# VHH binders against Probable RNA 3'-terminal phosphate cyclase-like protein, part 34

Target 1, 375 residues: Probable RNA 3'-terminal phosphate cyclase-like protein, of Arabidopsis thaliana (Mouse-ear cress) (q9c578)
Amino acid sequence: MVMMKKMKGSQSFRQRLLLSTLSSTPISIDEIRADETIPGLRPHEVNLLRLLEIVTDDAVVDINETGTRLKYKPGTIVGGKNLVHSCSLSRSIGYYLEPLLLLGLFGKKPLSIRLKGITNDPRDASVDTFRSTTLNIIKRFGVPAEDLELKIEARGVAPNGGGEVLLTVPNIKTLSAVHWVEEGMVKKIRGTTFSTRVTSDFEHSMRFAARGIFNNLLPDVHIFQDHRAGAQAGKSPGYGISLAAETTTGCFISADTTVSCERPDETGELDVEKKERSPAEDTGVEVASWLLQEIEKGGVVDSTHQGLLFLLCALSEQDVSKVRVGTLSPYAVETLRNIKEFLGVKFAIKPDPLTGTVILKCTGSGLINLSRKLS
Key: E = the ipSAE of ESMFold2; O = the ipSAE of OpenDDE; V2 = 0.75 times the mean of E and O plus 0.25 times the DockQ between their complexes.

## First folded at step 11 (VHH)

Design j9Y (from h57I with T103Y Y104S; framework vhh_podentamig1; at its last look DockQ between E and O 0.79; V2 from the best seeds 0.00; counts 0 for: pae E 2.01 > 2)
Fold by ESMFold2, look of step 11:
Structure j9Y (fold): chain B 375 residues (1-375), chain A 118 residues (1-118)
Amino acid sequence: as target 1 above (375 residues)
Amino acid sequence: EVQLVESGGGLVQPGRSLTLSCAASGFTFSSYAYGWYRQAPGKQRELVAAISGGSTIYADSVKGRFTISRDNAKNSIYLQMNSLRPEDTALYYCARGRKYFVYSFDYWGQGTQVTVSS
């Protein structure tokens, strides 16, 4: 008889599956949206379970008829090459990238997987942000730089997607603990605009507006255009911009946004209040202002990457990690809770009055990739 | 009224030390980054050192010899200059900039003269 960790509700679904798999802890989740008009797992959540079945062996997934109860027995993380996964269009590829980046590190083989779907969406980090910022955060924990890569083969936005990326993740033995408290100062800003099935003039407008804000702050600002046509433009019109600030100590702080057509809700029904497109100039101002806000919060990562930072610290070798962040986001606090629940790792949290930031310390759980092949 | 007042400049012999001070007033001290710039006659102002929170930056020409620091209780910024060389002769300015940025200083002091000569 398998003893399962019993849980309820729809919250933290992605992290619960990730941590269940990394810690080899079977879980049972009841009452998933049981009181909602449309109960049970959402399409992107079921799709995440299918992705886990692709990258692991011997996982057991048992979902009841209404989707309100899941029993999950994690498998062994294998990884592999020539893998393909079609992501649900109810969320973007970014929803899947965070757990996949961590799972791939602890696989029997290096991971090479092609993900199809929505590359850019305001509800998830864009694939550009994963390339510019997320991968660099992971590299600080001892992950080989040349083996960790995300290639954008085609772009797709809501509602119909059509984008495609190729992710490569090395398998490793352990993650290194970090002492990462020096934020540095911003030395350069890099960005990427994109446009699909619309004029590339939107990209020029976004770039011009963003540069107008940054030119008063620093000279080294470059925003590159990525206009896509034909099959590489996906199936829906859209545009967007992703920005990253790099500091003198190698920190990356990011912000991104995307403008697309009206999206039906997750049940396929149209939203009765349609969103109006914002001018591309306003979009450029919005993302630049968001980036400045994230920088002003301080810390070695932006608020959207705090959860990943804490996961990496908690998964690292049994040594002390010490990191500085700005104000903890709700997602980051939830991440700390889930880390304690699955890994038994507790963070010491101490405000730093000189900077208005917060220092977090933990001893990593010491996760070791026992499946790793060295040949 | 925003003020940055430098002090501590003077004439010193090569190899000696000098401490510059900058007193800030008229604004919330913790909301900004700070820097020291210098300008020799006939040259452009150049960054010497900057500080924001716990992070510091130094020009290559002064690294290992100069130390920037701050005292939030006294709203003051300091530049400890050791092993002074004749090439360090310049008018030294204290500057205020946006937190975490060293390239967009928006307020400058009047400067204090440092002269290094035999």
Scores: ipSAE 0.427, ipTM 0.713, lowest interface PAE 2.0, mean pLDDT 89
Fold by OpenDDE, look of step 11:
Structure j9Y (fold): chain B 375 residues (1-375), chain A 118 residues (1-118)
Amino acid sequence: as target 1 above (375 residues)
Amino acid sequence: EVQLVESGGGLVQPGRSLTLSCAASGFTFSSYAYGWYRQAPGKQRELVAAISGGSTIYADSVKGRFTISRDNAKNSIYLQMNSLRPEDTALYYCARGRKYFVYSFDYWGQGTQVTVSS
């Protein structure tokens, strides 16, 4: 009888659900924001549970009246084609993509799912970052590239969204362990600007500004424009830029940002403090600078992707993975804790004082997709 | 003061080997990338090899023949040149650059002359 894991609080909610599902471990979470003005699960959290119900069979979700208690019995990951899910607008599609990617890998069937919502938001990795960086990281673990795709069909920014993406994830048997410690050198930078329901001049400004930062650093810099109009532009005005550096060793380091109107707070009140939107040029400079900072931190992934990297390592075959990262982010540290709790995988951590990076080693849990139908 | 001092250049016959050294001082050695450049008479300065962390890159013309390395303890960069050819004749420069970038160098040595002639 697989004992229900008892947990408390709202921390790492997304990861807890993910790891619960991957490990087939039922969980109970109590005291979810019980002491807050608005107690209980947030809309995006509830929506995530609905997503899990779509991609799994026989999942059981039990939420109390106040949302402060959740009982979750994970189902079997099924996947499937032509699935559709409308994401909550309280978080971007990126919030859902991370767990969905990993779940999709271990489904009975390949996953094809349309996600609707916000494509670009400053709180989450953008769909552009997922395409340019996240998918490439996953491929390093033996995931077939030809079957892994994120297509952006429509852009959507806060508050009203209207974006749409199509995610395709192959189902695999196992993830491969990796020896990934060489960062390499930056050989090229690629980027994408987007604009919705605003003039494309914003993109031009961002592009020009960002390129200006890189002109003296490397010759191979390309930033593409993805201006959307009409139905493909979503329901709110906004613009943004996503950048990714590729290194000679196949590392991808990314930075992105989005400028849009403020979301109503959890209480529905639009804190309209019209923060004067920084000029588009400044946005370009800021993101470019951020990318450089991330690159300079070292490691084979940027700070945003450390957690994912560790998850992939932990979920890999029963072999040793070794990876190099920069300074551990708080999210990464929490991820390590969750991995230990759910998978029993411990990482050896060795700082490298000469480079300011950290080497992590683990033996993968050896998760095997036994339900995979041999097509 | 940031300094890069090259050494090891000289006259050698074709097919021979030579090792260039670059001693760095005045800054945190491990925080930067390094490269070797060369400039032949009448030609533009070209990247020969670069190193950042443990990663290296080489010009196509020297791949398989030249090896760039670093010694953090000695604050030094090396260029092992094997199977030297007359076309390798040039003034060789050591350069410091931004970590993880091979095209942006901010300090250069004075250079060391390498001449390959029969």
Scores: ipSAE 0.605, ipTM 0.814, lowest interface PAE 0.5, mean pLDDT 93
ESMFold2 (binder alone), look of step 11: mean pLDDT 84; pTM 0.845

Design j9YY (from h57I with T103Y Y107S; framework vhh_podentamig1; at its last look DockQ between E and O 0.72; V2 from the best seeds 0.00; counts 0 for: grease 24.6 > 24.2, SAP .687 > .668)
Fold by ESMFold2, look of step 11:
Structure j9YY (fold): chain B 375 residues (1-375), chain A 118 residues (1-118)
Amino acid sequence: as target 1 above (375 residues)
Amino acid sequence: EVQLVESGGGLVQPGRSLTLSCAASGFTFSSYAYGWYRQAPGKQRELVAAISGGSTIYADSVKGRFTISRDNAKNSIYLQMNSLRPEDTALYYCARGRKYFVYYFDSWGQGTQVTVSS
């Protein structure tokens, strides 16, 4: 047994569990929201612990009566097939996908798991963004493409979810270090709209508005419609749009959003100027503008993927990785702190004033999948 | 005031080389993408080459013969044209666009004439 790493507070809960499990470091977290009117772990955090018990062997989870103290002894990452997990509806499936993608790489067996819940919401990256962007980032680190897949079998939005995805992740021995500093130029934009239990006209409106912005920038733009009906439409009405730009050097930059929408009834139908600015059209403009802002920041990933990028670099073989990003996000800075705390990996950070971007370098920790943990 | 001023055009014999320059002023030079376009009599403008950051793109008709480059200290963009052919005869324009996008541009110079003739 190894002495437990002592920690406090609710911050970085997902990353702390992820890094604890990957590094085989038992942790003890005290004072989890101890001063709040509703103290302790939240439902999505408890649900994450249950997911860890599904994909690992011999994990020990000890939570006190109020949820304000957790003792976590990580198990051995096993993976496996025929796994099913119902995610908490307080967060989306995306909350769980991020740690699962990394954990699955280091399992004894390849991972195949069915996740049920909310596929799209604004609080977490959508399942479309995971398919279009996140998986491609992971592939740069030497992960085989054929066995890394996310299939969207049903869509679900807040509040009642009803969505379902199938995630497959290959198990590997190690991640490769990368030299990834060339952003390239945007060569194409691809996207997906979806609609569940609302008219598919919302998708047309979002596509039209987004294309109106991109038509002034490049010719190769294609946004696909994904209208869902019946069982595949989940249990709540909603719509949304996910966009990804691909560059000439293979970078992917993404933005997505989701909204629950009420169809305008009699009050909105009589105002032609007001109808030209329907909520769906505004949603299309908003996500297109957000994508352009992320592209303008520079770097090989968008700001929401910086944390994943740094985790991959830090987990890779003991060789130098060098990556370029735009302005560091607060989540990215938090990620760097957690990486140092758990892996002992320090990043050299050097601004590039000519481009307005930042170069980060590290020597990876050299994580190797020995096919057994703690045994 | 945004300004793009091309120079370096002239008359050259086939097979020879020429370097075009574009001086930029009135804005932060490193914040944009740049391109060279050309327009021959009776034809539409066509992209010759573009640059954003360290990345470049070239028209098929000039790949291997032309090189675009930039000098941030001089706020300048260059087009090195080697192995010139009579069909390269055109008015060459420098253009500025949104960083990381190289298909459509928002600002243009007045052009510099390149004539390739024996």
Scores: ipSAE 0.587, ipTM 0.782, lowest interface PAE 1.1, mean pLDDT 89
Fold by OpenDDE, look of step 11:
Structure j9YY (fold): chain B 375 residues (1-375), chain A 118 residues (1-118)
Amino acid sequence: as target 1 above (375 residues)
Amino acid sequence: EVQLVESGGGLVQPGRSLTLSCAASGFTFSSYAYGWYRQAPGKQRELVAAISGGSTIYADSVKGRFTISRDNAKNSIYLQMNSLRPEDTALYYCARGRKYFVYYFDSWGQGTQVTVSS
């Protein structure tokens, strides 16, 4: 009788659900924001549970009246083609993509799913970052590249969204352990600007500004424009830029930002404090500078992707993975804790004083997709 | 003040080895990339080797013969040159660059002369 894991609080909600599902471990979470003015699960959290119900069979979700208690019995990951899910607008599609990618890998069937919502938001990795960086990281673990794709069909920013992406994830048997400690040197920078329901001049400004930062550093810099109009531009005005540096060893370091109108707070009140939108040029400079900072931190992934990297390592075959990262982010540290709790995988952590980076080693849990139908 | 001081150059016979050193001062050594350049008479300055973090790159002409290394404790960069050839004759410069970038250097030493001749 697989004992229900009892947990408390709202922390790492997304990861807890993910790991619960991957490990087939039922969980109970109590005291979810019980002491807050607005107690209970947030719309995006509830929506995530609905997503899990779509991609799994026989999942059981039990939420109390106040949303402060959740009982979740994970189902079997099925996957499937032509699935559709409308994401909550309280978080971007990126919030859902991370767990969905990992779940899709271990489904009975390949996953094809259309996600609707916000494509770009400053709180989450953008769909552009997922395309340029996240998918490439996953590929390093033996995931076939030809079957792993994220198509951006429509852009959407806060508050009203209107974006749409198509995610395709192959189902695999196992993830491969990795020895990924060589950072290499930056050989090229790629980027994408977007604009919705605003003039494309914003993109031009961002592009020019960002490129100006890189021009002296390397010759191979390309920033593309993805201006959308009409139905493909979503329902709210906004613009943004995503950048990714590729190194000689196949590492991808990313930074992105989005400028849009403020979302109504959790209480539905639009804190319309019209924060004067920074000039588009400043946005370009800011994100470029951020990318440089991330690059300089070292590691084979940027700080935003550390958690994912560790998850991938932990979920890999029963072999040793070794990875190099920069300074551990708080999210990464929490991820390590969750991995230990759900998978029993411990990481050895060794700082490298020569480079200022950290080397992590673990033996993968050896998760095997036994339900995979051999097509 | 940022300073890079090269040493170790000299006259050597073909096939011999030489180690160049570069002492850095005036900045946080570990925060930068480093490289060795060389300029032969009548030729343009060319990158010989670069190091950033644990990664290294080499010009094709010196691959397998030259090794770039660093010692953070000594704030020093080294270029071990083996199997030297007359074509390696040049003024060798130490350079400081942007971490994880290969082609951007903002500071240079005065250079040390390496002459390979029978």
Scores: ipSAE 0.706, ipTM 0.878, lowest interface PAE 0.5, mean pLDDT 93
ESMFold2 (binder alone), look of step 11: mean pLDDT 85; pTM 0.851

Design jL (framework vhh_lunsekimig_d3; at its last look DockQ between E and O 0.86; V2 from the best seeds 0.00; counts 0 for: pae E 4.4 > 2)
Fold by ESMFold2, look of step 11:
Formats: sequence, C-alpha cells, structure tokens
Structure jL (fold): chain B 375 residues (1-375), chain A 119 residues (1-119)
Amino acid sequence: as target 1 above (375 residues)
Amino acid sequence: EVQLVESGGGVVQPGGSLRLSCAASGFTFSSYALGWYRQAAGIERELIASISSGGSTIYVDSVKGRFTISRDNSENTMYLQMNSLRAEDTGLYYCARGRKYFVTYFDYWGQGTLVTVSS
C-alpha cells in the first residue's frame, strides 16, 4: 500500500513533480482541468513526466483515460551521461530546464543531457537567460562552477523548434545556506541577440535600440549577436534578445523576449500594423525597459527567478538563509506555498518599507544526497 | 518638480570636519540612488560618493575612510560626513539624484554648497 499526498487541479504541475521527486513523496493529483472542454494533462506536462522517467529509476506514472487524474510515485534520481530528451513544442526547453537544474544536483551520478526543442520563447526564460543568470544564482548555494554548464548547439523557435542544448549539472551532497541581501549597484549590462531564418538586421535593430536606452545609464554595455544559419538555425524563423545586468555584489537581473518573424500575405503586401506591431526596434526598447523595471524593483534576483531562489533556500542545509527580493510575483507566492506543502519549510517574510523590498528567511530542509557516490 | 538643496558648507581648518546635508523633494526619495559631486577650480565636476536606495555605498579613493555618505529616508535627506579635511577637498559640493541602482549617471543636481579648507 502506497500512501499518497492528495492534491487537486492543474496548477503548479511542474513544481509538484519536482518537489515530489526531491522529497520522495508520492502524489495523486485529481481534477486536472476537469471542468474544461478539453480536460486533462497537456502535451508538455506529459512530456515532463517522460523526462522524469529518463533521469530517475523506478518512477511509476499512472494517468487515467481522460488525463484528469495522475498518480505519481517518484523514482530515485540517477542522472548520467549520454541522455537525450525531445521536449514538447508546446513549451520551450526552459520549461524543462528549471526542474532539471535542481534534480541533477541530487542525482547518483552527474547529469549530462541533450535537450531538443524550442530554445527561445517569451513564455519561459530563454536558454541565454539560463546561461547568463540562472546558473549564477545556483552557484551561490555552493554548487561547483566547473561542471554546471549550458551549451547552445542550435537555436529553434516556435512553432517547429529544431534547437538543441547540452546541460551539465554536477551532483552534490548538500546546498549551502546563503546570506544574500546586498543588491549593490549595476556595473555592466550584457546581452545576446539571435536570429534564425531571418535577416541578421533584426539583431542590429534590437541592439541599437537597447543601447539607445542604456547609453545614458552606464558605459559598460555589450550586446552580442548570434545569427544562426543552416542546421543550427532550427526550423522556424525568429529573432530575440536576452539581457542581464550584473551588480557590484554579483547579483544578476535579467529580461528576455522572442518574436516570430512576420510573413507577407498572398498579395505581397505587408500589413503596416503587423510590421509596426513587431518591429525589431520596438522589441529592443521593450526588453530594455523591462530590464530597467526589474532592476528598479530591487532584490538580489529578478521576479522570474524568485521561485528558484526560494527553492534553493528551502533545499539547503539546516541553517538560516536570508534573501532580499522585490515585490513577490504570483509565481513566487505559489512557490512558497508548494515548498511548505512538500518540505515543511516556512519562510518568515518581513517587508522593508524604506527600500520597498522584502526580506525572506528560512531554515533549510537539510536535503542530503545520500545516493551520491563518493559522498 | 525635483528639488535638491544642499547645506552645511563653510570654511574649516585642515584636519577639521563638516557635515553636508541634502534636502530632497519632488520624487519618491527611497527609490533612488543619491550621490555627492565635487567641483574644484579648473576641474571637471566629479562624483565622489554614492549611496543606493538600499544603503550600499561607493567612494572614490581620495575620500575613502575620511568621508561617509548616508541617507535618512524618513526625512528625505542625504548626508556627507567629511572628516580629516585637506586643502584638496576645497570646492563646490553638489547633491545629485540618479536612477535606482546606477552609480555613475545622475540626472539632477542641486545648487551646491561651498567648502573651503584653508590654513
């Protein structure tokens, strides 16, 4: 007889599976979109379960006929080399990278996995953002830099993808607690534009527009172009830009976006509003403005990384972590709820009214990788 | 309208101390980085100290250990405590406001307050 944590609904699916696996807690989720015209799990959610079967041993997945009920018994995290996963094209590789980065740390072996699909999409952080910002956040918790890498082999955008990345994650024994409250001052901005199956002039336009906003703020701004052709350009036209600000205390704040290229209609006439609505120059302005807004919120991470930050704090050694963030995002609040549900970790939340930021403290759950070889 | 009003300047002997104040209005004080600029005769105005909204500070080497920048968000006031003053510190001191978390790009200055260090 297997005792299962009972849950309902489609919310937090990715985090529920992640936390179930890390805590070895079997779960039963009912009423997954049960009141919708097309009920049940979505293709990217089923694809995530397949990924869990690749990186763990002995996972048991039971989905009912309509996809409205999932029974999940987590396996043992193994990791390993020469792993390949084709991600569903309904979401980007970034959807899958978030849980993999944490799962890989607690595997029996180091993880090396090739992920195929969409590298850049506005719904998930781009692979550039993972490389520029996300990996650096993880390193602050005591993860060795040497074997924590993301290599972009090919780019792909919606709808047909064709991108490919190689993720390497070291296995560790424990994560270190952090005292991370000092934002510092922005000292440099770095970025990457990309283009696939469109003119590289889109990258120039985005870069020029973003630099126009940053030129009066600081001198150290470099935005690199990454035009891809041939096999490395994927299967769909697109372009985008990823930006990260680095502060004097080593904080990274990010923003990114991706756009599919507009195509002419059957008369050869371009719709002026479609052209105006999607110009690369406007995309550069938008992402630069978004970066500045994230910086102005304060905190040691941007709003899109708050969830990861809290997960790392909660998984760390049984010592106090203290972190400063800006306004809590809805996703971050949801993350705190799921952490409490699975790990029993509560965060003390104290607003700092003078700065408009929030301090969060917790004692980590003390997760130890007992299956790690040589530990 | 953004307003920055400096005070506390004066004549002081070498080795002496002064405390400069900057009263700010017309913006949400707690959301912005602030700084002090110094302008000596024949020299371009230079940033000498800055403080973020969160209290992080940066100083140029010539004033490190002698000057302390601080802020009081409840009184919308920034301060510069200047100790161990030297003749080279003589100049017009400006309070400045920048964008939050940016050090070197300030978009508003006050009128300045004169500091004279003379034997």
Scores: ipSAE 0.091, ipTM 0.507, lowest interface PAE 4.4, mean pLDDT 88
Fold by OpenDDE, look of step 11:
Structure jL (fold): chain B 375 residues (1-375), chain A 119 residues (1-119)
Amino acid sequence: as target 1 above (375 residues)
Amino acid sequence: EVQLVESGGGVVQPGGSLRLSCAASGFTFSSYALGWYRQAAGIERELIASISSGGSTIYVDSVKGRFTISRDNSENTMYLQMNSLRAEDTGLYYCARGRKYFVTYFDYWGQGTLVTVSS
């Protein structure tokens, strides 16, 4: 009788569900925001559970009346083609993509799924970042590149969304352990600007401003415009920019931002505070500066991707992975805790005082996709 | 004040070897990329090798396989081991400070050390 893991609180909800599912470990979570003005699960959290029900068989979700208690029995990851999921607008599609990518890798069948919702939001990694950076990180772990794709069919920003992406994830047998400690040198920067229901001039301004930051640093800088109109522009006005630096050793460091008129609050309600839109030029400068800061922190991934990197290492074959990262983010630290709890994988952590980076080592859990049908 | 001081230049025969050093001060050495430039007579100064703060290296084709750039962060010193020197390698060699992971941006230069390759 697989003992149900008992947990408390709303912290790391997404990761807990992911790891529960990957490890086939039933969980109960009590006291979910029990003391808050609005107690219980948030719309995006509930929606994530629905997503899990779509990509797995025989999952059991039990939520109490107040949403303060969850019992989750994970099902078998199935995957499948032509799946469709409408994401909650309380978080961007990026919120769902992270767990979905990993789950897709270990499905019985390859995964093809259309996600609808917000494509770009400052709270989560944008679909552009996923495409330019996240997928490339995953490929490093032996995932076939030809079968891993994220297509942006429509863009959508808060509050009304209207974006659509098509995610394709191959199902694999195992992830490969990695020795990934060399950051290399930045050899090129690529970016994408977008605008929805606003003039394309915003994109031009952001592009120009961002390029200005890099002109003296690197000659190979290209920022593309992805202007969408009509149905492909979603339902709300906004604009943004995503940047990714590629190094000589195949590392990708990313930064992105989005400006929208209204943001839904944690409850999904529109926060009426009309934050004055920052000038597009400022947005360009800001994201470019952010990218430079991330690059200068060192490591083979940016701060946003540290958690994912550790998950990939922990889920890899029973071999040693060694990776270099910058200063550990709070999210990364929490990720390490969750990995230990669910997978029993411990990381050795060694700071490098000379470079300000950190070396992490672990032996992968050796997760094997036994249900994989050999096509 | 940022200072870069080159040393190790001299006269060497073709096929010989030299080791250049660059002593750095006035900044956090480990946080910056470094590079070697050279300037031959009548030719513009050119980057020939660079090393990131993490130790990643880049070389121009003309020196690949012959030159090795390295750094010792504990000593705040960068090195250029030059082997199989050629007449074309003659020039003033400059140490430069750059951004941590960028190979093309440099903001401080040393005074240079002269390398002469002659029979």
Scores: ipSAE 0.103, ipTM 0.572, lowest interface PAE 1.6, mean pLDDT 91
ESMFold2 (binder alone), look of step 11: mean pLDDT 83; pTM 0.825

